# VHH binders against o67189, part 4

Target 1, 350 residues: o67189
Amino acid sequence: METTIFQFQKTFFTKPPKERVFVLHGEEQYLIRTFLSKLKEKYGENYTVLWGDEISEEEFYTALSETSIFGGSKEKAVVIYNFGDFLKKLGRKKKEKERLIKVLRNVKSNYVFIVYDAKLQKQELSSEPLKSVASFGGIVVANRLSKERIKQLVLKKFKEKGINVENDALEYLLQLTGYNLMELKLEVEKLIDYASEKKILTLDEVKRVAFSVSENVNVFEFVDLLLLKDYEKALKVLDSLISFGIHPLQIMKILSSYALKLYTLKRLEEKGEDLNKAMESVGIKNNFLKMKFKSYLKANSKEDLKNLILSLQRIDAFSKLYFQDTVQLLRDFLTSRLEREVVKNTSHGG

## First folded at step 20 (VHH)

Design e5
Fold by ESMFold2, fold request of step 22:
Structure e5 (fold): chain B 350 residues (1-350), chain A 122 residues (1-122)
Amino acid sequence: as target 1 above (350 residues)
Amino acid sequence: QVQLQESGGGLVQPGGSLRLSCAASGFTFSSYEMSWVRQAPGEGREWVSYITDSGGDTYYAKSVKGRFTIARDNVKNTLYLLMDSLKSDDTAVYYCAREEFDWEFTAYFDHWGQGTQVTVSS
């Protein structure tokens, strides 16, 4: 069985399928989280999580075993994270992989959900054990939602509450969150509470509410400080973002996007392109953001931006290919930039 | 305001082929995931196939996988279902349906076409 998470949930909670083992994967991970939250609500104490990087082979198979002696045992939902790490523990032993497939095929009383944190490619899905799971169980995908669909979802929510949101305010909110569904849901619900009496949301109000969390930090404050070369404050804000639970890859995404746009704008400026038109060509239409980008362009040369882009690409590569800590790599980058500024000032101060 | 209009159904022999079309209007078609859903005589509605907004990913019910192909033309605002190797079990009214979800990401079809009859009989 291969289906979408939306199709799957239309039937799973009302007319459960005969299949018992499912793989969940996809680009829109929040949809998987939402499905699992509904699953946890249904199963309560019969909802069990296994971490493939933390459990032994014996613990895994024991958790999947049925209680045949206790006739009153209730159906359980077993959710498995980091299944790829569990497969690495099994190694290349053909017999152990065949045993795993046999155990999964014979799940009769429980539901088993194998959860991946990314979209699996066709080659991965055609490899064992997932190829077998596709046959006797199901593959469920959570596809990316388009920016337009996400914008419509947000607008529909404000309309349901009778709130008129200014176009600039809406666009700021979408950019601030990077169209991230988890963050949007949180911020929209806060904005609805804020606007419950007036029924109008302006740009200034969105900027105030979106920044008025504990410690008053956000990713754009960090990016602003970095691009204006206030590395000391940028380091402190970075630490706050991480402690508040902001994923470092989100930080890298926004910073890389800004750096690339700025580099493009520098090249267009050199060719005599009107800056306002150039900004619109790279997707910067909001007046607030245009003002910020003008400031970033003044603070950074084309060479500065090229070096920043290369540094960010190296940090991303080391994080993914060499499994190094993204946050520490970013700290090291900022620290080295701060130390170079100290050396530069010492050379000129004498 | 949203309209979905199916066409291309008819009578066909087992093993034959048929192409269904669904003309969409009243919304930004290229932004919506779409599905084909069918209803056989005396049965409830059964999901058949799904396509992403870009057309880059397609998914099929087990009963039609390998025989049916879903496609879309975002310039002409049209959804297609190419049906090959048709069986008597494929006899149904086929609906074009727009995928939707609420703020809690509960999924549903918010708009349906009128349906087009496909009959597979010798």
Scores: ipSAE 0.584, ipTM 0.808, lowest interface PAE 1.3, mean pLDDT 84
Fold by OpenDDE, last read:
Structure e5 (fold): chain B 350 residues (1-350), chain A 122 residues (1-122)
Amino acid sequence: as target 1 above (350 residues)
Amino acid sequence: QVQLQESGGGLVQPGGSLRLSCAASGFTFSSYEMSWVRQAPGEGREWVSYITDSGGDTYYAKSVKGRFTIARDNVKNTLYLLMDSLKSDDTAVYYCAREEFDWEFTAYFDHWGQGTQVTVSS
């Protein structure tokens, strides 16, 4: 069975399926997380997590084994992360894959959820063991919500709280967050708290409050400075943001999104496309944001943007793979850029 | 007011085909995901098929996969279910349902039609 995460959760929590093994994947990982949170709440102590990169083959099979010496074992939910890494450990031996498939097929009492952190490709789904799992279990996909659907969700929430949001303010918020559900949820809640005494949210208020730690320090100021190549001030603002408890990954996400959009726009511009139309195609519809993006495009060459993207990717990789300090990596990046700029200015003045 | 009205049900022989329609009004139809749900006599409600707001993705219950096709016309505000190779087990009241979810992303059907009876009998 192939179904959406929404359909699956409706059925799972009301009428549990006969199938016992499910693959959870998709572009919208937040929906999977939300589902798993609910699952954890339901199962409590019977919620078990396995890490495919950490667990041995023997441990894995033991964990999936329903042979409890103790009669009357409560139904368990077993969640498996990094399953791909586990498969790599098993190697290319057909026999090992067959054993795995057999074990998964024999799950009768517990539920097993194999969670992928990305959308699986058709080729992956058609390969063993996932092909077999699809036959005796289920494939659950978390698709991205449409922009309109997300907009409606946010509007509904504000309405429920008796808050009227100006259309421009809402659009700004949506664009600022890049329609990221997790970020939107956080910012909307923050705005609701802010507006608890105010029934109307204006664009100016959203600009001031969204992604702000204080009235004077916000993530967007940092992004603006960085993209306009004021690296010295960017460093100062970064330090302030960190001091106020803003998570560096949030900063990275916003920067990455902006950099990618800018790079796309630069490419389209080179092809002779209308910039206004191009901006709209990448989701930049707000006039204020259009103005900002025009400034960023003017300040950055295609090569500059490419280098920025690569640098951000590197920082992300080092942070995730090697657990390096993201803040320090960002500082190093900014310092390096600053040094280059100084050298460039000294070579041309002369 | 949100309204959903099913039509196209009837009596059909095994192996026959039917086309169900659901007329939607009172909301922006193109902004919502839609589903068909059926209820056989003495049984609970069973999800049959799902379609995204744009119609780009469709999903089916295992019991109807390969036989049923869900479609939508956003200009006409109409949801369709094409049912081929009908079986006796397909006998049920078929409902059109609007998909919704709350702030915590708990999914539910917030609106239902009155349903249309499909009877597959020799």
Scores: ipSAE 0.802, ipTM 0.914, lowest interface PAE 0.6, mean pLDDT 89
Fold by ESMFold2, look of step 20:
Structure e5 (fold): chain B 350 residues (1-350), chain A 122 residues (1-122)
Amino acid sequence: as target 1 above (350 residues)
Amino acid sequence: QVQLQESGGGLVQPGGSLRLSCAASGFTFSSYEMSWVRQAPGEGREWVSYITDSGGDTYYAKSVKGRFTIARDNVKNTLYLLMDSLKSDDTAVYYCAREEFDWEFTAYFDHWGQGTQVTVSS
């Protein structure tokens, strides 16, 4: 079976197909993310994520055969990222590829979604195991949306909220984000909140409120929210990043780098160093980034940053030493911080 | 006022060919992905084929792959389905349908044509 993600979505959630194993790929990765988000909503506790670079062959096959009675229905959705890395672990051994294909063909009670972070070429789709998956399962492609369709989507959303957006403001926003759906959704929702009272958006307002086209922009949004202690929004963005297929190691690397830089800046500031000079010494030279780091330093005490670094080190250690899910550990960390803030606010309220 | 009007159906013998057309009006045809969907008597709707807005990518149900070709002419605002090697189980009403999605990217068909009957019998 080969189909589009939109066609697949229309059937899967109403009358799911008989096939059980699907490959998701394509240029419009955000459409894959939104499909997986809906899948997670449907399956709840029966939604399982596997990382092909982290899981052993035996754990992989066990996960495909497992059922859970305690979480509700027996049917599970198993989502596999980094499947290419898992294939590299198997090597070129013909017997191991044949075993993999047989296991995938025999999935009967669960759904398996093999997620690629790019559009696969014809050569890749014609190679095993994907050739066999196309036969007994399905290949689902997320094609790029046109710029005009993206513009119409954004304009329709502003119109739905009764917001009159100036044409030059709309065009600026589309160009700023490069028509990236994930960035657009985030920025449009922020602009809607901004314009909720005035119902008008001008070019100047969009320029002040909306920003960024750099790589990892949504990871930096997560880090920003966490460092400003907006744990509720940080959790929401984290879930979005994971649904998009951002590897947790990327998130941990950026967050740890920022936390260490901030702690270093606190210590240099205590030694009497000029803050701007100190920032340049840890590689922060951009004026916008300097402004953000100043806000992070204001929001976090030295003790806060020490505790954050220790928590990140524990998450990293538990992921490696105890083979625990890095994403869940990070969620648990954020949840505990959010719950502590709620208790503090209710205990001291008056 | 979005309008989709199919034509080109008819009676054909097994192994024969037909070309279906769908004339589109009331919207910017070239900005929308389109599909053909069919419905046999007493059956549910079955997706047949999909084409991107530019026509650059096409996709087919397994039952028709290699026999049917979807195409579009964005100058004439027309969607086509070339059906070759027709079989009796291709007998159905064929609809063109406009692809749409909401802000949450829930996909659906927001407009359908009236349909054109294709009958394959010896």
Scores: ipSAE 0.626, ipTM 0.824, lowest interface PAE 1.2, mean pLDDT 85
Fold by OpenDDE, fold request of step 22:
Structure e5 (fold): chain B 350 residues (1-350), chain A 122 residues (1-122)
Amino acid sequence: as target 1 above (350 residues)
Amino acid sequence: QVQLQESGGGLVQPGGSLRLSCAASGFTFSSYEMSWVRQAPGEGREWVSYITDSGGDTYYAKSVKGRFTIARDNVKNTLYLLMDSLKSDDTAVYYCAREEFDWEFTAYFDHWGQGTQVTVSS
C-alpha cells in the first residue's frame, strides 16, 4: 500500500487498517510530526519510541515481538526513528535482513511506524527490507503542499478568526516563512493574537509582529543589522532575542537563507542579469524585500557574502557535531566581525 | 456553492471498462486535492484513488491499483476515473470528494458528489 499522510490519517483513525507496519517518509516532515503527535495522543502510554542508532538488535526484536500474550492488552504504537542506522548495524547479511522482514511481517497486535526524516528514493523503496514492508504493510508519503494550498490554509485561518489580511501582507508573511508550515503556523497565530481586536491586518503590522518576541525585538531586525554590518547593534539584538526565547536555529535558518540568496544574486549580477528578475528567480517578489535585498547587496561584496555563508555553515556544523552553543558561536562571529571593522577604520584614519 | 457531480456510471460486464467524470464548480478546482471513494452495498465507504492539486501525483487503493487511473483536467474543472478490467467487487456507488485539512492538519472530505452507480455483472 502506498498512500499520502492525509489519506492514511483519515483511514487510520476511523477504520483501523489490517496492515501493522508502516513507513512514513516525505519532504514535508512537519506533516509526519503532526500525525505522530496525534498518534501519541491516541495511544498515550502505549506510544513507544525506538531509536535505531541506539537500540541493539536484540532489543529491537524484543520490542517488536512483545505481543501481549494477555488477550486484554491494548494495542501499542511503536515508532522507530533512525531505521537506516539500524539497518547498517545489521550489516549486509542476507540472513539478518530476512529475520528482520520476518519479524516485521509477524507484527500482529501492534502498529509499527518506521519514520524517515527525508523522502526515500525509489531505489531505497525497492530494496529490502522496505520492499517487503511495502507488500505486507504500507508506505506513507508526506508530500509538500503547494504554495497555493498553503496560502489558502493561512487565509482560511485568518478568515475563521474574522481577520482580513492584505494581499501584500500575506505574501510578505509567506515569503518570510518560506512556506515552512511550522514557522508559518506560529507566526499566523501570533498575528491572530495581535489582531484580535482588529479586522484588518496590514503589511506594516506584519512587518512589526512577524518573528518578533516583543514590540522592539525582531529576528529580521537582527538580520538587517548583520547584513548592513552594524555588528554592535546586531549583538545587542541577538541577546535580546535569545533572552526572549527565540531559538538560535531559527535565526540561523533565516540568516542562511538570506545569505545564500544574496550570494546567488551577486553571482547573477556579475553575469549581467537583471537584478529584479534575478530577485524574483530566488523567490523575492515583495517590493519591500526587494528594496532590502538591494541594500544588502550594496553593503556586501561577493566575498563578504561567501565568507558569511561559510561562517554560518561552520556555526551550524559546530553546533550539530560538537554540540557547541549556537548563540555563543554567533556572538563570537559578530564580535570577530566587529573587531575587524574597527581595525579597518583605524588603519584608514590614520 | 461547492458542487461536485459524478457521471459515467452504468452496467458493464466483468472485464469491461468505464470512465467516470466529476464536474466541479463553485471553487478553485486546481487548488484542491481530489479523491474517488466508493460504497458497495452493505459496506462502508472505501477510498479508491487520490490525486494532487496539480495532478502530479496519484495514489490508489490496493484493490484497484493497476486497473484504475485517476486524472484531472484543471482547465475543465473535471476529475476522471478510468476503470479497466472491472470486477464484480467493483460494484458500488462512486463518489468524487474534495480533500481538505484543518489548521491542525486533520484531513477530511469536506464535499461529496451525489455519486454514480457502477454495476459489474455478467
Scores: ipSAE 0.812, ipTM 0.921, lowest interface PAE 0.6, mean pLDDT 89

Design e5
Fold by ESMFold2, fold request of step 22:
Structure e5 (fold): chain B 350 residues (1-350), chain A 122 residues (1-122)
Amino acid sequence: as target 1 above (350 residues)
Amino acid sequence: QVQLQESGGGLVQPGGSLRLSCAASGFTFSSYEMSWVRQAPGEGREWVSYITDSGGDTYYAKSVKGRFTIARDNVKNTLYLLMDSLKSDDTAVYYCAREEFDWEFTAYFDHWGQGTQVTVSS
């Protein structure tokens, strides 16, 4: 079976097919993310994420198995990222590949979604195990949306909010984001908030408010909460990031980069450097980012930042040297920080 | 104003063929995916076929796969359904429908034609 993500969405959520294993791939990755978000809404606690580069073969097959012989089993949605890396662990051993195909063919109680981060070529789809999955399961493609359709989506959103956008402002926004759906949704929602009273957006206003973010915006929300020491909300956002398909290494990379920049800024302040120039020296030139970094500097002492950097280095080392789950290590870190704040406040209040 | 106008329906004997057309106006036809949907007497609407904006990919309901062919002409702004080997249970009103999605990327049909009757009877 081969279909598009939109057609699959309409059929899967109304009358699910008899097939149990699906490959999701394509050029428009955000459409896959939105499908998986709807899938999580349907399955709730029965929505499970597996990382092919981080789990063992036994853990992989256990996650696909039945849940109980007496209480019956509840249907689960199992989402697999980095399946190619899992295949590399198996190598080209024919017996291991045959076992994988047999397990996938015989999935009965769950749905399995194998998610690729790119559009697969015809040769890849014609090779095992995907050739077999196309036969007993389905291949779902998320095709790129045309620039005209993306433009109309954005115009419709502004119109629904009663906001009049100048043509040159709209064209600037589309070019700035490169028609990237995730960036567009974020920037449009910010612009709607900005224009909630005026109901008009000019080119100059878009230039002041919008900017292109090369990193994942959801990860920036997590980093923001952590650096402002809102560990309770940061824990909630972490769970959402994993469910939305954000790789833990991406989270660690961005958080570590910010922590190092902040520590450097503290050092430059000690030497008497102007804060604005210091921020530019570490690559922070956007006025919105400067405002956020000023907030982070006020919330964290130099010792706070040193301890954060050491903790992140320990998480990275344990993940790599001891093969510990990066997500769990980060969750444990946040839980530990939250518990320290609770104990401190309770002891202080007496 | 989006307008979709079906034509080409009629009475046909089992095993016969028909060609349905849907003339589109009031929007950039070549930017939209399109579907055919049918409704038999006393039944709900059943999706029949889907075609991408370029026409590069087509999909069919199991009940019609191998017998029906969806096509489009983006120069003439026309959607087609070529129906072969017709059976009595293909009797329905056939609608062309424009594929749309909202800000959350929930897919739906936002515009429908008035429909054209296909009757398969001996």
Scores: ipSAE 0.576, ipTM 0.746, lowest interface PAE 1.2, mean pLDDT 84
Fold by OpenDDE, look of step 20:
Structure e5 (fold): chain B 350 residues (1-350), chain A 122 residues (1-122)
Amino acid sequence: as target 1 above (350 residues)
Amino acid sequence: QVQLQESGGGLVQPGGSLRLSCAASGFTFSSYEMSWVRQAPGEGREWVSYITDSGGDTYYAKSVKGRFTIARDNVKNTLYLLMDSLKSDDTAVYYCAREEFDWEFTAYFDHWGQGTQVTVSS
């Protein structure tokens, strides 16, 4: 079966398909993310994520075979990222591919979603194991929406909120965001918040409120807040990110990267190395980023950073190995940090 | 007002062919993805085929793949379903449906035609 993400989600949530294994790919990754977010909401604790680049073959097969260790006959949704990397690990051995195909074919009780971060080429789809998957499972594509469709979507949203947007303002917004769905959604939400008391949005207002935000801007905001130890705001931003369909492990990846860099920098600093040079050595060349990283270094001790890394590793492990809710783990982490800060502040005031 | 009107249904023998049409009005037809959905007696609605707004991509249910062809004429605001090699199991009311999604990208059919009856019987 081959279908679109929209058609798939309609049928999946209303009348579950007989097929159990699905490949999700496409040019519009945000739609896939959104779908996965909904899937996660639906399955809750039974939503599990596997990372193909991090798991062994044995682990992979175990994860797919393991009926809920906890005895509950509950259907699980298993999402597999970086499947291509996993395939690379398996090598070119025909036998290994056959085994994989067999395992996937034998999935009966659970849904397996193989997620690609790009549109697959015809050649890829016609190659094993995807060729076989297409035969007993489904290929789901997330196609790009037309500009007109996106425009209509945005207009509809504003109208629903009782907001009139000037045509030039709307066009500006669309151009500014490059019709990126995620960015557009974020900006529209901001504008809606801004216009809460206003019924009309002008071009000038949009220019003032809307910022060219890269897809990762909000993630960086989260990371920024976390590293600056504003945990309360970080929690809010996290919730927002999740609501927009950003996968928490993506957030974790960025955060981990930053934490590791910071820890490295802290160590180098302690050794007496020039911080600017050190930053460049870890790939931080932009002056703005350098400034941010300096701020992070000031805000965090070596121990803080170490603890952060350990915490992140733990979260990652629990998410990947024990299939725990990554979002909840992140929330717990932030909450714990927040509580610690409150205690510190109360002990010094007294 | 959005209107969808199906036509072309009828009685056909097994192995026969039919061409369904759906006339669309009241909206920018070329801006919407469209689907055919059918409902057999006593059964629920079954998605049959999907076509993108531009008509560049088409998708089919497994049950009709290779036999049915969805097409559209955006100039004429018409959706088509070419049905070949019809089977008794294809007997159903066929509906034209407009694809829509909300702000959260939850997809749904927001408009339906009245349907056209297709009966495949020897």
Scores: ipSAE 0.716, ipTM 0.864, lowest interface PAE 0.6, mean pLDDT 87
Fold by ESMFold2, last read:
Structure e5 (fold): chain B 350 residues (1-350), chain A 122 residues (1-122)
Amino acid sequence: as target 1 above (350 residues)
Amino acid sequence: QVQLQESGGGLVQPGGSLRLSCAASGFTFSSYEMSWVRQAPGEGREWVSYITDSGGDTYYAKSVKGRFTIARDNVKNTLYLLMDSLKSDDTAVYYCAREEFDWEFTAYFDHWGQGTQVTVSS
């Protein structure tokens, strides 16, 4: 079976196919990520991520076997990243690849999604194990969207909100983001909030409000939500990051960097140092980032930041020393904070 | 604004062939992926085939693969479905449909033709 990600989406979420194992690949990687986000919404706790480069061969097979055994009243969605790295661990021994193919062929109760971060060539799809997967399962392709289609998507969104965007403003935005769908979505939504009252966007306004973002855009959104104590949304974004294939250690790196910078800024404020100069001393020079860090400082006490840093250190240590799942440790941290907020709200008196 | 008009349907014996056409206007045809979708009597709509905006990649439902060929002419703004080895269960109204997606990348067909009837019987 071979189909496009849009056709697969249309059928999978209404009347899913009989096949149970799918390979997702293609040039428009963001479309794969949004499909997986919708998959995560459907399966919730029954959405499981496996990292082919992080787990041992035995852990990998155990997870697939337990997934098959756990088939009950609730089916699961198992998403496998870095499958190519896992295949390298198996080596070129024919019997190990035959074992893998048999395991995948016998998935009965769950769905398995093998996610590639690039478009696979015809020869790659014709080699085992993917050749067999194409036979008993399916190949799903995320085709490239043209720049014209991306432009029409953005225009349609602005017009849907009743916002008239100048042509040069639109072209600037598209070039600023490099037609990157993830960055474009975030900047457009920010611009819509900005223009919600006046209903027009000029070039000068786009230049002032929008800025180019890195491949870590969703990670910065997660960090923003966490530091502003919106733990419910932060947890949802964390789950989205994992479904999009963001490595959990990259999330930890960025969050730890922000936490340490904020703690340093708190200490410099206590010494009476000018906040603007202090921010530049820790590498925060962009005016938008300065504004965000000011809001983080307002939302977090020095003790809050110290406790955050200690929690991040424990998560890092447990991940390295005891080989515990970094993502689950982050979820436990956020869930604990969310539960404290729920208790505070339900027991709030007076 | 957007117009899609199918033609080329008719009555055909099993094993026969037909060519469907879809004339497109009111939009930049060469920028849009397109699909053929069919609806058999008393059934829901079933996706049949898909073609990229350039025509460089094509995909088919399992039920028609190897028998149907989707093609496009971006100069004439026309989509085609070449149907060979027709079977009785190919009997349906065939629609030309424009591929679209929303801001959350939920896929749908935003414009449809009026449809052309294909009947396969002996």
Scores: ipSAE 0.651, ipTM 0.837, lowest interface PAE 1.2, mean pLDDT 84
Fold by ESMFold2, look of step 21:
Structure e5 (fold): chain B 350 residues (1-350), chain A 122 residues (1-122)
Amino acid sequence: as target 1 above (350 residues)
Amino acid sequence: QVQLQESGGGLVQPGGSLRLSCAASGFTFSSYEMSWVRQAPGEGREWVSYITDSGGDTYYAKSVKGRFTIARDNVKNTLYLLMDSLKSDDTAVYYCAREEFDWEFTAYFDHWGQGTQVTVSS
C-alpha cells in the first residue's frame, strides 16, 4: 500500500486498515509529527516509542511482541525512530534481516510505525526490509505543502480569531519562518495572544513579536535563555516547544553540545589559550556565534557549566535507564534553578 | 464558488482505456492538491489517486498503481485520470475531490464533483 499522510489519517482514525506495519516519510515532517501526536492521543498508555540507535535487538523484538497476560489486551501503537541505525546493528547477516521481516509481517494485534526524518528515494523503498513492508504493510508519504496553501491556513486562523493582519505583515511572517509549519503555528499563536484585545496586526508589531525563522531557532532560543539564566522564560519556551511536538532529545543534544563546548572553552582559557583560537578549535568560527558564546561564558562560571553538564548527564541517564519523562526532568531542573536564583536575589536585595 | 465537474466516463470492455477530466473553477486550482475517489455500487468511497498542486508528485492506491495515471493542467484548471488496463473491479462512480485541512492538520475533502460513471463489462 502507498498513500499520502492526509489520506492515511482519514482512514486510520475512522476505520483502521487491516495492514499493521507502516513506513512514514516525506518532505513535510511536521505533518508526520501531527499524525503521531494524534496517534499518541488515541493510544495513551499504549503508545510506545523505540529509538533504533539506542535499543538492543532483544528489546526491539520484545516491544513488537504480541504477548498479553490476558490474551485480550488493548492494541498498541509502536513508533520506531532511527530505524536505519537499528538495521546497521543487524549487520549484513541475511538470517537476521529475514527474522526482522518475519516479525514485522506477523504483527497482528498492534500497529507499528517506522518513522523516517526525510523523504525516501525509490531505491530505498525497493530495498529490504522496506520492499517487504510495502507488500504486507503500507508506505505513507508526507509531501511538502504549497506556500499558497500555508499562507491561506495562516490567514484563515487570524480571521477565525477576528484579527486583521496587514498583507505586508503576513508576508513578513511567512518569510521570517521560511513557511515552516511548526514555527508558523508557534508564532501565529503568540501573535494571536498579543493582538487579542486590539484585533489588528501591523508589520511593525509582527517584527516586534515574532523572532524565529526555523524549527532549530526555537530550540536555540531555549538554550540561549537557559545559558543566560533566564529560567522563567526558558520554562515558558520549553512548554511551547513540547506543545508543538519538538522532540526532547533534540533539545538535550543541542544543550549538551553547547555546555560541553563552553566547559572546554573555560578549560582552554584557564590554560592561557586565546579565546578566539579556542573557539575555532571547538568548531565555532562564525563571528555571530562567537559573540553568543562570549555572552554564555560571561554568564556561566566553570562550576556552573560543570554542574549543568552533570545535571544533563543525570537527565539523560534517568530517561534511558529508568524510562523517566525527559521533559519533566528538564522542567524539574529548570524549576530548581529558578528557585535558587530567587533565594540569591532575596539575600542580595535585603 | 467552487465547482468541480467530472466527465469522460462510459462503458468499456476489460483491458480498455478511458480518460477522465475534472474541470475546476471558482478557486485557484494550481494551489490545491487534488484526488480522485471512486465509489462502487454498495461500497464506501475508495481513494484512487492524489497529485500535488504543481503535479510534481503523484500517489496511487495499490489496486490501480501501474494502470492509472493522474495528471493536471494548471493553465486549463483541469485534473485528469488516465485509466488503462481496466478491470471489472474498476466499475464505479469517479469523483474529483479537493484536498483540505484545518489548523490541527485534520484532513478532509471540502468539495466534490458530481461524479462520472465508469463501467467495465464484457
Scores: ipSAE 0.612, ipTM 0.798, lowest interface PAE 1.1, mean pLDDT 85

